VH-VL binders against Small ribosomal subunit protein uS7c (rps7). Designs and how they scored, part 18

Target 1, 178 residues: Small ribosomal subunit protein uS7c (rps7), of Euglena longa (Euglenophycean alga) (Astasia longa) (p14760)
Amino acid sequence: MSTRKLQKRKILPNDSIYNSLLVSQTINKILSKGKKNIARYIFYKSMQNIEKIKNENPLDIFKKAVDNATPSIELRTQKRKKGQISKISIKTKLERRNKIALKFIINSAKKRSEKNIIQKLQGEILDAYNNTGAAVQKKEEIEKSKSPVNNNKKFISKNKKSKNKKQKKRLKRKKNIY
Below, E stands for the ipSAE of ESMFold2; O stands for the ipSAE of OpenDDE; V2 stands for 0.75 times the mean of E and O plus 0.25 times the DockQ between their complexes.

## First folded at step 9 (VH-VL; framework fv_benmelstobart)

Design x2 (from u1 with light chain Y96R; at its last look DockQ between E and O 0.25; V2 from the best seeds 0.00; counts 0 for: pae E 9.6 > 2)
Fold by OpenDDE, look of step 9:
Structure x2 (fold): chain C 178 residues (1-178), chain A 120 residues (1-120), chain B 107 residues (1-107)
Amino acid sequence: as target 1 above (178 residues)
Amino acid sequence: QITLKESGPTLVKPTQTLTLTCTVSGFSLSSYYVHWIRQPPGKALEWLGVIYYSGSTDYNAAFMSRLTITKDNSKNQVVLTMNNMDPVDTATYYCARDYYDFRGYGMDVWGQGTLVTVSS
Amino acid sequence: DIQMTQSPSSLSASVGDRVTITCKASQDISNYVAWYQQKPGKAPKLLIYAASSLQSGVPDRFSGSGYGTDFTFTISSLQPEDIATYFCQQYDNLPRTFGQGTKLEIK
């Protein structure tokens, strides 16, 4: 039974320029094919441009943009009995919601019509900052789809019961082998 | 100087609505989260809710039905409204700022708090 | 909700003593723990964030450690001005939750 060593989640360090975990996370999200330097360049240049345009701290602008794109809930696919798939609204940790927001911003940026990725990212961040753009729209779509918040209590209880049942079944199987 | 200051009634009757205002100085509400926390006399701290940069809010589920937090960035004010007050809600109420960067850094500056007594 | 079980509830120590307070989380909360000092009639003051990071302006006799579920707050050499109630707090998830507090007195 391969005791999958719970890989200690490597704590991502803050970025070196802004001393921000958010920035580090964003750079990682931009990262494609292991080219971290390119991702950094893209982000930092976008931020520099934003700073010039707004004449404000670009990190604050970016934080606000992320906040504006952060949904209050997460939609998860739940497999129901008989093969039916339903989407359920789950209240998740703020960190998770922020990750979703980053995903929205980055993915939306890539779909923009600007000539280069720096301008695309810059554009999307600024739009999000102004509570506009595709990233914010995605957030709004999720929030509108609010199926009744099934009380998180029932989902946690079912998962605990299922884990306990599986563990009890495993323990019973072990007892029957000896 | 960075300050938060709670203001509002110190006495509320049962079933009435509490409205508290947190006035901030020395920083922008657009750059900080603001939390509301209360502490019954001699008891532990209880988190009530938070208002984010965008004005979005999260609440403690225990209070969600009767708690509202709003803000006006231009006035540097955050407002807590809590309906249907009960003597059990007697506590010192605090507002506190939080600078969030994908993770929290704790609440680094607090108001002095205001004691709210709920009594007939 | 994440429960923060703090111990002890009260502690009496002498000036110069090493003081240790513990906080146990009901689940893994990584390092998203803060420690606060609250003096009588005053608001809490942030001392430690991210489990082990010292807040600016806080004396270095204060420290924190831990990761996951078990966290420790330490005063290396207790001073008279350290008489207060200390609280741990998790900020990994909502609602934010606090420990029950530790009332620290000087003998």
Scores: ipSAE 0.566, ipTM 0.823, lowest interface PAE 1.2, mean pLDDT 88
Fold by ESMFold2, look of step 9:
Structure x2 (fold): chain C 178 residues (1-178), chain A 120 residues (1-120), chain B 107 residues (1-107)
Amino acid sequence: as target 1 above (178 residues)
Amino acid sequence: QITLKESGPTLVKPTQTLTLTCTVSGFSLSSYYVHWIRQPPGKALEWLGVIYYSGSTDYNAAFMSRLTITKDNSKNQVVLTMNNMDPVDTATYYCARDYYDFRGYGMDVWGQGTLVTVSS
Amino acid sequence: DIQMTQSPSSLSASVGDRVTITCKASQDISNYVAWYQQKPGKAPKLLIYAASSLQSGVPDRFSGSGYGTDFTFTISSLQPEDIATYFCQQYDNLPRTFGQGTKLEIK
């Protein structure tokens, strides 16, 4: 629907093979130029190849791959009162959560070394299904930035030079006070 | 046939912990999301939370501090645990499945529900 | 949270009448609306998803329409078995939220 006003979100039907909105959203993200028939061929061929490799329902494999690559939060920078800047984690909006995972999978697939787009996509989906691969690593990086446990482990592992710099800053502040 | 059935105590005292089990049949918990929803008598439905394929969860912020949802795929069970029950928590509790992707279809199959009364 | 404002709260109609129920969302939710039927003492039953798509096994006298914030649910010819409470629900974002319901009665 075209307008000179605020545009509405497109209504996206479920795909015809798996009857899945998630599959439709994935096909839309494969090709940015709007060649939907080529994007459908790429995705469905990847699913067919996955079925041959795993001898399992490829939609179930894909759903698990997407879930494994879906972050629970995304980082957003916020400016605190008194001008202090800190990174703060926020919960990912429902609509964007799956879209983020699909972007991770598709972009990570494009960087793979397989010979064609179909094999790249199937390889990334299979890796994400096994909770590994670049898409899952991107998801884990986002969640590490949120988690206090990971931040504590990072803090504990920092070297003595960084610790000494913090101590020197604290000593300067004490001298200024006293 | 696809079914979900809620089971557990129907009477709970204030401050106690409610544990409800949703037993599913005819579909795999590794392929569907499961939601918990409640309905206080004569009132609107309230969404409590969802458990995803992977076992990850999202909760309604109003209940997040006292709500836990877990599952066991091999037993076909999804478990709701809700701490510190109060008489205002008296409601019929439902589990419902979400088809493949919780954004593509509504909750297409619901359990029969179980009325939980919180009183002394 | 996305508020779903449903109207009317109750409705009386005769068998054969056309019945219309509306829902308004507090923000643009595209077509991510479901409609449920709930009979007394029973769980909700999904009738319509994606604002206008009829769930399998649901009679075609039930229909829905709308986009963005304004949604309509229609029973084209009321039957005695349609006496129930009807709810809209958004699934665009979490928490999922429901309308207050419309209790439908025979006049």
Scores: ipSAE 0.006, ipTM 0.565, lowest interface PAE 9.6, mean pLDDT 79
ESMFold2 (binder alone), look of step 9: mean pLDDT 91; pTM 0.936

Design x3 (from u1 with heavy chain Y105W; at its last look DockQ between E and O 0.03; V2 from the best seeds 0.00; counts 0 for: pae O 9.9 > 2, placed apart)
Fold by OpenDDE, look of step 9:
Structure x3 (fold): chain C 178 residues (1-178), chain A 120 residues (1-120), chain B 107 residues (1-107)
Amino acid sequence: as target 1 above (178 residues)
Amino acid sequence: QITLKESGPTLVKPTQTLTLTCTVSGFSLSSYYVHWIRQPPGKALEWLGVIYYSGSTDYNAAFMSRLTITKDNSKNQVVLTMNNMDPVDTATYYCARDYYDFRGWGMDVWGQGTLVTVSS
Amino acid sequence: DIQMTQSPSSLSASVGDRVTITCKASQDISNYVAWYQQKPGKAPKLLIYAASSLQSGVPDRFSGSGYGTDFTFTISSLQPEDIATYFCQQYDNLPYTFGQGTKLEIK
């Protein structure tokens, strides 16, 4: 039984400029084709531009933008028996919801009409800060989708039941060898 | 003390390859970009390329076909290789570090530069 | 490529004079401009970054201003040690580009 070494989830360090995990996560979302340094450059330049425009702390602006784009629920696709796909709403941790918000902001930015990616990102962040833009709209769409909030209790119980069943089967196999 | 120092041949023949090494001290290459810039005698500065934290690079398109920049963080060295040298490539070559702070970017420390002459 | 047009190419001034150098970008580059001092036989030295931010250790007689396409470098009171060539640089887009330089002499 190959003890799959639980790959220790590499903890993403904070960024070196703003000392923010959120910023590091954002840079990773911007990342294309493994060019992380370009992603950093894009993000920091966008922030610099925002600072100039707003004459405020760009990190505060960015945080507010992310908050405005953060949905209260997550929609997950559940495969039902017989090939039916249903969407269920789940209350996830704030960290997960923030990641979703970042995805919305970055993806929406890419679709903007500005000339370069820095301006696109800057534009989307500012719109989100003002509770407008495509990222915020996506959030609103998710929240409007009144899918029945399946209580988190059922997903935790199935994984515990599966682990318990595997442990019980292992214990039964050991008892039959003696 | 923070320093960059360019080293390599000061004379290259036409069509030969130039290899320059930038040795850094007082800082880590994992925390700074390093640029290569050249300056022909009595002329303006010309940006050649940059190597980032990860080792990825960007080049001036004018030199992309014949320019390579690499680094070894453990040795604190950045290497520039430029193929098919021509007398027009005669210049002082500089390496310089670049870092972002809260206000912006800037090449804040430069090597002394090394004059490379291309001559038969 | 973004062109940085620097003016004047040369100037002569007296000690204590106010000196102004200008740089015009071929497109809007926000505040992504640096200014360098290069003394004869030496490497460039960063004086100003982000168009108006003074580099650490640089005297406050040096300053920069501008946003968009028009940028200005100023020495409020020229000193004998300021004899050098000055360059503007843009770092908005690759490739980075420099101005042609301004040779400053003292009368």
Scores: ipSAE 0.007, ipTM 0.571, lowest interface PAE 9.9, mean pLDDT 85
Fold by ESMFold2, look of step 9:
Formats: sequence, C-alpha cells, structure tokens
Structure x3 (fold): chain C 178 residues (1-178), chain A 120 residues (1-120), chain B 107 residues (1-107)
Amino acid sequence: as target 1 above (178 residues)
Amino acid sequence: QITLKESGPTLVKPTQTLTLTCTVSGFSLSSYYVHWIRQPPGKALEWLGVIYYSGSTDYNAAFMSRLTITKDNSKNQVVLTMNNMDPVDTATYYCARDYYDFRGWGMDVWGQGTLVTVSS
Amino acid sequence: DIQMTQSPSSLSASVGDRVTITCKASQDISNYVAWYQQKPGKAPKLLIYAASSLQSGVPDRFSGSGYGTDFTFTISSLQPEDIATYFCQQYDNLPYTFGQGTKLEIK
C-alpha cells in the first residue's frame, strides 16, 4: 500500500455528464452504502429538471447555489477539560468550505416536504441559487458565530445582516404560498 | 479570442481611491472566477482577492480593510476598488481568470496589466 | 498563509542545458502547484498546472513534478526564447501565494 496510491484516491475523476469535479463530489455525498448509480440518477434528474425550469445551464446554477451556501468560516469541535464540548470558528480553504456547503444542500434537501428526493434536491438547489432556503440559512448561522477566528480578526457582519433581512422576507413570502 | 484588459487611472495621489476595471472577452464570468493580483516594481506577485460566481469574494487579509471587488456579468466587467492608496501600493495590477470547479486549475489567462503609480 | 520558497533566485545557463528550479511549500498542498513564465514588461504565462500537467500550447521541453511539499520545474533543453523569470504558485488554499521567482539568463 503505497503513499502514492492513497494520494490518487483523494482526487476523484470528473463526472461523465458535466465533466465536473463538483458534480462528482456531490454525487458521492448523496447516498451511503455505495448506491452510487441511484445517487447519480437523483442528481442528474434534478439537474435536468432545473434546466427545464430555468432555461439556463444547470451546472452554472448549481455552482452559484454552492457559492451561496459556502460559509466564510468553519466551526470545529474542541473538547475541553472534563470532556465538555465547545466550538471555535476557523477559516479553512475554499475546497473544505465548499464541502460544507454540499452537506448543507443535501441535508436540507432531505428535510423538505416535496414528493420525492429528486424534487427535494432540485428545490433546495434553486432556493440556494436565489440565496435563500435552509442551506443558506445554515451558512448564515455559521457566519454569525462569535468564536475567535484563527487569526483573531473580527467578522464583517454588516453585509450579513442585510442578507439575513432579505432572507427573512423571502421565507415569509414562501410560507404565505405554502 | 480570450482576453482580459485592465483599465483605469495610471496616476493616483496618496489617500485617494483607485478604481480599476477588468473587461473580459471570449468567455463568461458565470464559468470562471476572476482574481486580482499585483506586482510592485522588481518584486514578487501579490494576490489581492477573488470574486466568485455568486458575486461573493475572498480577500487577502493584508488588503481586506480597503479592498472591494465587484462584477457585472452582463457588461463583462470586474471592478477593483482600493481605498487609501499609499506610495507602497505602486504596482502593475492584473486580473486573471481561473476555471474553478471545486478546485482551481491555475490562472490560465491574464490581462496585460496596468501600472498604477501612487505619488504626490 | 502557505509560504512558497523558490530556489535559486537567479540562474545562468547555456543554450541546450537542462535547467531545474525548485519550490518548497510550508505545508502539504497535494499537487496544487502552477508554474508561470514572465518576460519583462509582460504578464505571467501559465506553463504547468497540477504540478505536472502541461498547459495547452506550451512546448514539451517544459515539465513539472512533485507532490506534497517539494516541487520541481524543468526545461529539458534551454532555448534563447526561454529568458524570463519563472514563478511557482500554490492554489491549494487562499490566499494564493507565489514564490519569489527565479531570473533565468543565458550565458
């Protein structure tokens, strides 16, 4: 078992439809137990539906959705004396922050009320693309943290406050429709 | 033909605000990140920041208090604003594209750059 | 921030020589290294990405290797038009950071 083999395993091939590493990473996160073919079907069908709804390139829509759900920091668990658990905020590389966004989108999609997982995923992606929905809410919650940043810099909260107000108004409008 | 071109003032007085426009052609700002990089005369390249598909940004901590990057996809423009200029900010300023898809693949096309001199 | 330590700072070589430039990263950056050529008064030109992948339109006398922290850029047979400054750059984590450059001159 060589070190070079482990390093190659970390780098996933692009998906076959969009030729996209982001898509490959997303499909890997949709299902456990190696049901990869089902995960591919779910994601590709969601993307096809998004294309029909928006009449735009669905990969561009998904990339923007991921950007909107990507936090500027990561909260990491830190154990304290006597086994108490607390959290601190740190700034991590963009790839890791993007992985957090993928988890937010997928987990938030699972909690939606639509008929099936395909409609749930497409709905969450479209909401995140519009800078709204539960995945973006999770991202905004992380960005409101008061924990020290690794470099001891203050968070820039003014723009976050404006986004939160817009998000709250959007959610109220959606509740009125629903 | 894929091009990026930086435009704006080449002379700025200390304390003033610099505004540079990167005009792109031959590719979509929906498909590429755009970075700003500068190079002081005779010195190494310094990364300033990046603007993402959503219009959100990340900045180098050394510049973040005075740096703003915005874009308008319909005008094919990315705008750098840097306030409180100082003679040490004299440099050639570049914009460059990065095909980003969960990972960047190097900045494959750069503008020619514009020299900005900061002096009284 | 990830420091990229590039060496040598300058290099003189003859046409036809094999030229080697190295970069060391302050932490593991996998293969997220690019190499650029910059001629006086011009913007950097991407030659190598992902440590070893040749950018389209770049002559195959240019190559790169490495993984983790130690990276090498090679010109297999130096040509007169290769006079330039060469930079490594990491793109594993923001902020992107560059080596200080190697000024290559022909004897």
Scores: ipSAE 0.510, ipTM 0.773, lowest interface PAE 1.9, mean pLDDT 84
ESMFold2 (binder alone), look of step 9: mean pLDDT 91; pTM 0.931

## First folded at step 10 (VH-VL; framework fv_benmelstobart)

Design y1 (from u1 with heavy chain S30D; at its last look DockQ between E and O 0.30; V2 from the best seeds 0.65)
Fold by OpenDDE, look of step 10:
Structure y1 (fold): chain C 178 residues (1-178), chain A 120 residues (1-120), chain B 107 residues (1-107)
Amino acid sequence: as target 1 above (178 residues)
Amino acid sequence: QITLKESGPTLVKPTQTLTLTCTVSGFSLDSYYVHWIRQPPGKALEWLGVIYYSGSTDYNAAFMSRLTITKDNSKNQVVLTMNNMDPVDTATYYCARDYYDFRGYGMDVWGQGTLVTVSS
Amino acid sequence: DIQMTQSPSSLSASVGDRVTITCKASQDISNYVAWYQQKPGKAPKLLIYAASSLQSGVPDRFSGSGYGTDFTFTISSLQPEDIATYFCQQYDNLPYTFGQGTKLEIK
């Protein structure tokens, strides 16, 4: 029985500029292909721009933005017997919910129309700070799903339609061989 | 000076609603979470709920049906409302701030607390 | 809910003694533990956060250690002004929960 050494969860240190764990987490979330310096540059430049625009502590602005995008619940996909997928609402740790919020902010920023990633991130953070933007909308969508909508809407997984189409094509091919 | 101060009735009748106000000074409610905690006489501390920057809240499930926390950032006030009070709810009620940065740092400043007695 | 089992419930020690209080969590809570001092008729005062970080302005005779489920609070040299009830708290998950407290007296 391999005693899986409980891997000591590496505690992520605070960032060196703002002394913030949130900032460190955000930089890691921005991180692509191991280019940490680029991720840092993107985040810190965005924060500098925000500071200039708002004339306030950019960390406070960012914290509020994250809070505004933080859902009260997490939706988890549960696989039920017979291939049915259901979504269940779970109250998770605040840290986990904040991670979800960061995901929303970063992903939404990437989809914005601004010319560069710095401006995109800046824009999404400011919108979230104002309780607007795509990240906040995603939060709201999750929270609305908490309502026991008895809608038995059979999310017929698109995959069954594809399998049935493939099976129908296979059956048609077999009929044309005889 | 950083301060929190609880205010409200010190005597409540059974089945009535308790309303307490936490007035803060020296910091912004936009930068700190505010928790409500109570302590029955001679007993341990009990966490009631928290209000976040956005005004969103989380509650202890034991009180969720009876408890509401709101705030007005412009007035520097957090308000606790608890319905259907019972003698068992007799306690000192505290508000406390929490600096949150993806993780908590503990409740670093507390109000002095206000003793609320529920008695007929 | 996460339970915080604190021990002992009461302790009597002499000035200059080393005092140790323990808190056990019902599940792994990493280092999300705070320790508070409460003097009679006063609000709790934060002493330690993140299991081992000393709060600003708190004397260095106070310390904390632990990770996961087992946590320890220590006073290296007990002073007369340290007479109080001490509480551990977890803030890993909601609801936040406190230990039962340890009443510390001086002999």
Scores: ipSAE 0.806, ipTM 0.893, lowest interface PAE 0.7, mean pLDDT 90
Fold by ESMFold2, look of step 10:
Structure y1 (fold): chain C 178 residues (1-178), chain A 120 residues (1-120), chain B 107 residues (1-107)
Amino acid sequence: as target 1 above (178 residues)
Amino acid sequence: QITLKESGPTLVKPTQTLTLTCTVSGFSLDSYYVHWIRQPPGKALEWLGVIYYSGSTDYNAAFMSRLTITKDNSKNQVVLTMNNMDPVDTATYYCARDYYDFRGYGMDVWGQGTLVTVSS
Amino acid sequence: DIQMTQSPSSLSASVGDRVTITCKASQDISNYVAWYQQKPGKAPKLLIYAASSLQSGVPDRFSGSGYGTDFTFTISSLQPEDIATYFCQQYDNLPYTFGQGTKLEIK
């Protein structure tokens, strides 16, 4: 067998409590390098507080909050030359969209008026879960400024349908891998 | 037991609207994305779209003008609506789940599929 | 859209043979590749995700490798029940796209 060095992207380990890559990515964005234990405490305490408030699985609440703050970026076809159809490069990676949403949530939480960062973060997560708050407003701002009239109609229709969906309690978190 | 089951009409006339319901069991729609995929007879799989935790969606641009995916978490249902059906839309339609947690892990469970024939 | 070019389109091998199938992505998709087995008239079954991770309940004669644009799927010792069409799929970018498939026949 060959012992070749392959080009690989570094992966971040899942967090130890929820076994979630999303959680690890969030903790990584809360504070500067070298303060990761403090960032973990902030995030986990916020999640514990959310669980007390909602009496639901807080990871499910967080995932819906992130999804509500994630911009919906659509592929589109644009005419660039006479008689030629060209496609505009649009970010279509869900991973990258999620990174944007995490930045919106964390930055918006820091600007809140609550007395400490734990309460700020839990408040922003709960607002995003309810499809409101500054992080969701930043997401809506991006979608409005980037959307042509026809695409705005599509975005508005999708947003109406997502707002009409009823939330569902979760029994337990499970990975889709076996 | 984890299952997805597609149900709806198996014969649709051209120009009519197809509505398919994916009923899920053994898992929560709060924890998994659901995709719709189709396979025309003897041809490759075509991804149609996905519905996220919030109920927002993304669609394959080829179908975007005709396609709507919705869900009702309390009923464990994901619904595909495709307008203006044409005989070329004849295919087996599948729903499939995908655990998404900052990345996907493949579509690990599929429904058995339902063949939809579009003809006069 | 990311094109997944799969090779070969068909393959004939004997029981016990090592089988390899390749997919090439039209752009770097890191390791966001899944491999599926589809028997006639049945839904696809997930075998491999993240290019090399074996799905639970899948025999370990199935494996995958690759990163970036070039991906390989291997059956280390072909069994009679492995008659199927095999598809690669990328899930790095929307829309998700599939290879055209490799129809595997046994001699």
Scores: ipSAE 0.716, ipTM 0.859, lowest interface PAE 0.8, mean pLDDT 83
ESMFold2 (binder alone), look of step 10: mean pLDDT 91; pTM 0.936

Design y2 (from u1 with light chain N93D; at its last look DockQ between E and O 0.37; V2 from the best seeds 0.00; counts 0 for: pae E 9.2 > 2)
Fold by OpenDDE, look of step 10:
Structure y2 (fold): chain C 178 residues (1-178), chain A 120 residues (1-120), chain B 107 residues (1-107)
Amino acid sequence: as target 1 above (178 residues)
Amino acid sequence: QITLKESGPTLVKPTQTLTLTCTVSGFSLSSYYVHWIRQPPGKALEWLGVIYYSGSTDYNAAFMSRLTITKDNSKNQVVLTMNNMDPVDTATYYCARDYYDFRGYGMDVWGQGTLVTVSS
Amino acid sequence: DIQMTQSPSSLSASVGDRVTITCKASQDISNYVAWYQQKPGKAPKLLIYAASSLQSGVPDRFSGSGYGTDFTFTISSLQPEDIATYFCQQYDDLPYTFGQGTKLEIK
């Protein structure tokens, strides 16, 4: 029975400028087609602009923006028997909720009307900081969803088992091709 | 100097509401989470709740129905309100700060705590 | 809720001894563990965060290790000033939970 060494979750290092994990996560979220330097440039320039505008620590501003966009719950799609799709509310870890917030901020920024991506990101961060903007609205929409918070830890375990089973099947298929 | 200080009544009657204030100095509430923790005499620590940068909160489910945490960043104050106090709620109550950057770093600075006795 | 089972509940050791305390989590919590020292009548003091990172200003005789479910706190050479109750804490998920504590005494 091959004791699959639990692959230690690769710990993402803090960014070099702000010494922040949040920043590293954000840069990775901005990342498109493997162009990490461009993602860094976009984020850091946005932060520099924010610093100039607010005359405050841009990291604190960004943290608050992320916090404002962080939902209290996560909506997950559950496939029921007979093809019915239902949404269930799950209380997830704060880290997961923050990841969702980052997704909201980045996706909302991309949809803004400003001329370049730096200005778009800057704008969305500042709006979120002020508890406004599309990212915060998405948060509010999730929170207004009357779906009973199913604390059923059982649901999270089944999806992990299913993903692990799919990964095991994929690995078995790859082993049979060589 | 970085400090947190709990203040409020040290004696509460059963069924009454406890209100504690955590006054902070040397740092901004906009840059730190603040937790409330209690410790019954001779017992383990119990986490009550947290208030985030935005003022949003999360609570221990055991206390959610009777616990409220609020803050005023301009006053450097965090307020805990707990309803329907019972003798079992007798404990030292602490506020503590947490630097959060997508992950926690532990509660690095605590108040001295305030002993709250619930007795008729 | 995530349970943190701490052992032993009490420990007596001599000055200069190596002291080890363990904490077991009910589920995988990666490295989201902190260790605190609490002296009588005082608030807890953070010693270790992220399972193995030493808090600033804490002596290097204190250390932590572990990942996943099993965590260890160690004092390499026990000093008289180390008399206290020690607690582990998880901050992987809410509610945050603490171990039962280990009361450390000197012989």
Scores: ipSAE 0.816, ipTM 0.904, lowest interface PAE 0.6, mean pLDDT 90
Fold by ESMFold2, look of step 10:
Structure y2 (fold): chain C 178 residues (1-178), chain A 120 residues (1-120), chain B 107 residues (1-107)
Amino acid sequence: as target 1 above (178 residues)
Amino acid sequence: QITLKESGPTLVKPTQTLTLTCTVSGFSLSSYYVHWIRQPPGKALEWLGVIYYSGSTDYNAAFMSRLTITKDNSKNQVVLTMNNMDPVDTATYYCARDYYDFRGYGMDVWGQGTLVTVSS
Amino acid sequence: DIQMTQSPSSLSASVGDRVTITCKASQDISNYVAWYQQKPGKAPKLLIYAASSLQSGVPDRFSGSGYGTDFTFTISSLQPEDIATYFCQQYDDLPYTFGQGTKLEIK
């Protein structure tokens, strides 16, 4: 196989304030591409307001909020095969689970009644930090639906490896296919 | 200055329950995940489980029926409990921290490890 | 579970040599690979994360590359203090899994 040169893959850089990939990913989800400076302002202002309200490190508050809104993998029992009993977990990719939590927080924030998006976002983050609010409710519904009573359903749509876009791009670019 | 230290019994009889405590210093359990990993003598490392900020856990399916991880943020402690120990569970047990930023930076600081021998 | 197949299992090289170790994942794990150094009786030490990022305090003779399923760890000029076992680890999905290691010796 002939290649001109191995291209460097894009990696989302950590944000400049907290040096956090989680923060970078959150900023990317707040607004459409092309409005990055506005999304950064919204997020960082929300964090500044949270710090003033709680007198605590706002990144620690945000990390706990995201974790509280992150669904876990439920156990699923299956019928024995030839005398063996096993439990099989329906796996959720760690990255996908956290991205689900970010989507829950951001979408739930947008539906809130506060005056502007900064106040909506800070309110949803504070609620999720306290293990309450709409984002956590959505997480709890996913976990309830995965209980042993519902063990024959699949909530996670497909087995994803890394980021879907890069996986699909790689398959297209294989020279052996052409 | 950042440290993790595993403590607990070094000898356990078959069928007994192992309890190990990971005591952390120089960082907050509210800011990092903690993993448990073991290494049987001369063999590869095996990941056992992780505890998140909230106290939620994920476990390796191979050990899930026997394994419990808990923590106390105020005591800077993470506790591993593994039931029904067997001689094949003889290993050095490590705790390690993981930066939360869910792509992770790998497990950047490990405890020194504690050898647990399971024999009669 | 994601299998990490590491090669070679052992390697003998001279001081100053370029050393290369490979790790192959059983599925696409993007860049979620870490490389560790482990000396006898010691805990693993993180050298490389995200396939190619150098951990703070690690000499720049250590490097990593790869994306997807094929990963390479390189020591550009072997030093006497680099005698250890090296192993890869994927952290793309749970359970985290490790290569069996490469024992590096000076000849």
Scores: ipSAE 0.006, ipTM 0.564, lowest interface PAE 9.2, mean pLDDT 79
ESMFold2 (binder alone), look of step 10: mean pLDDT 92; pTM 0.937

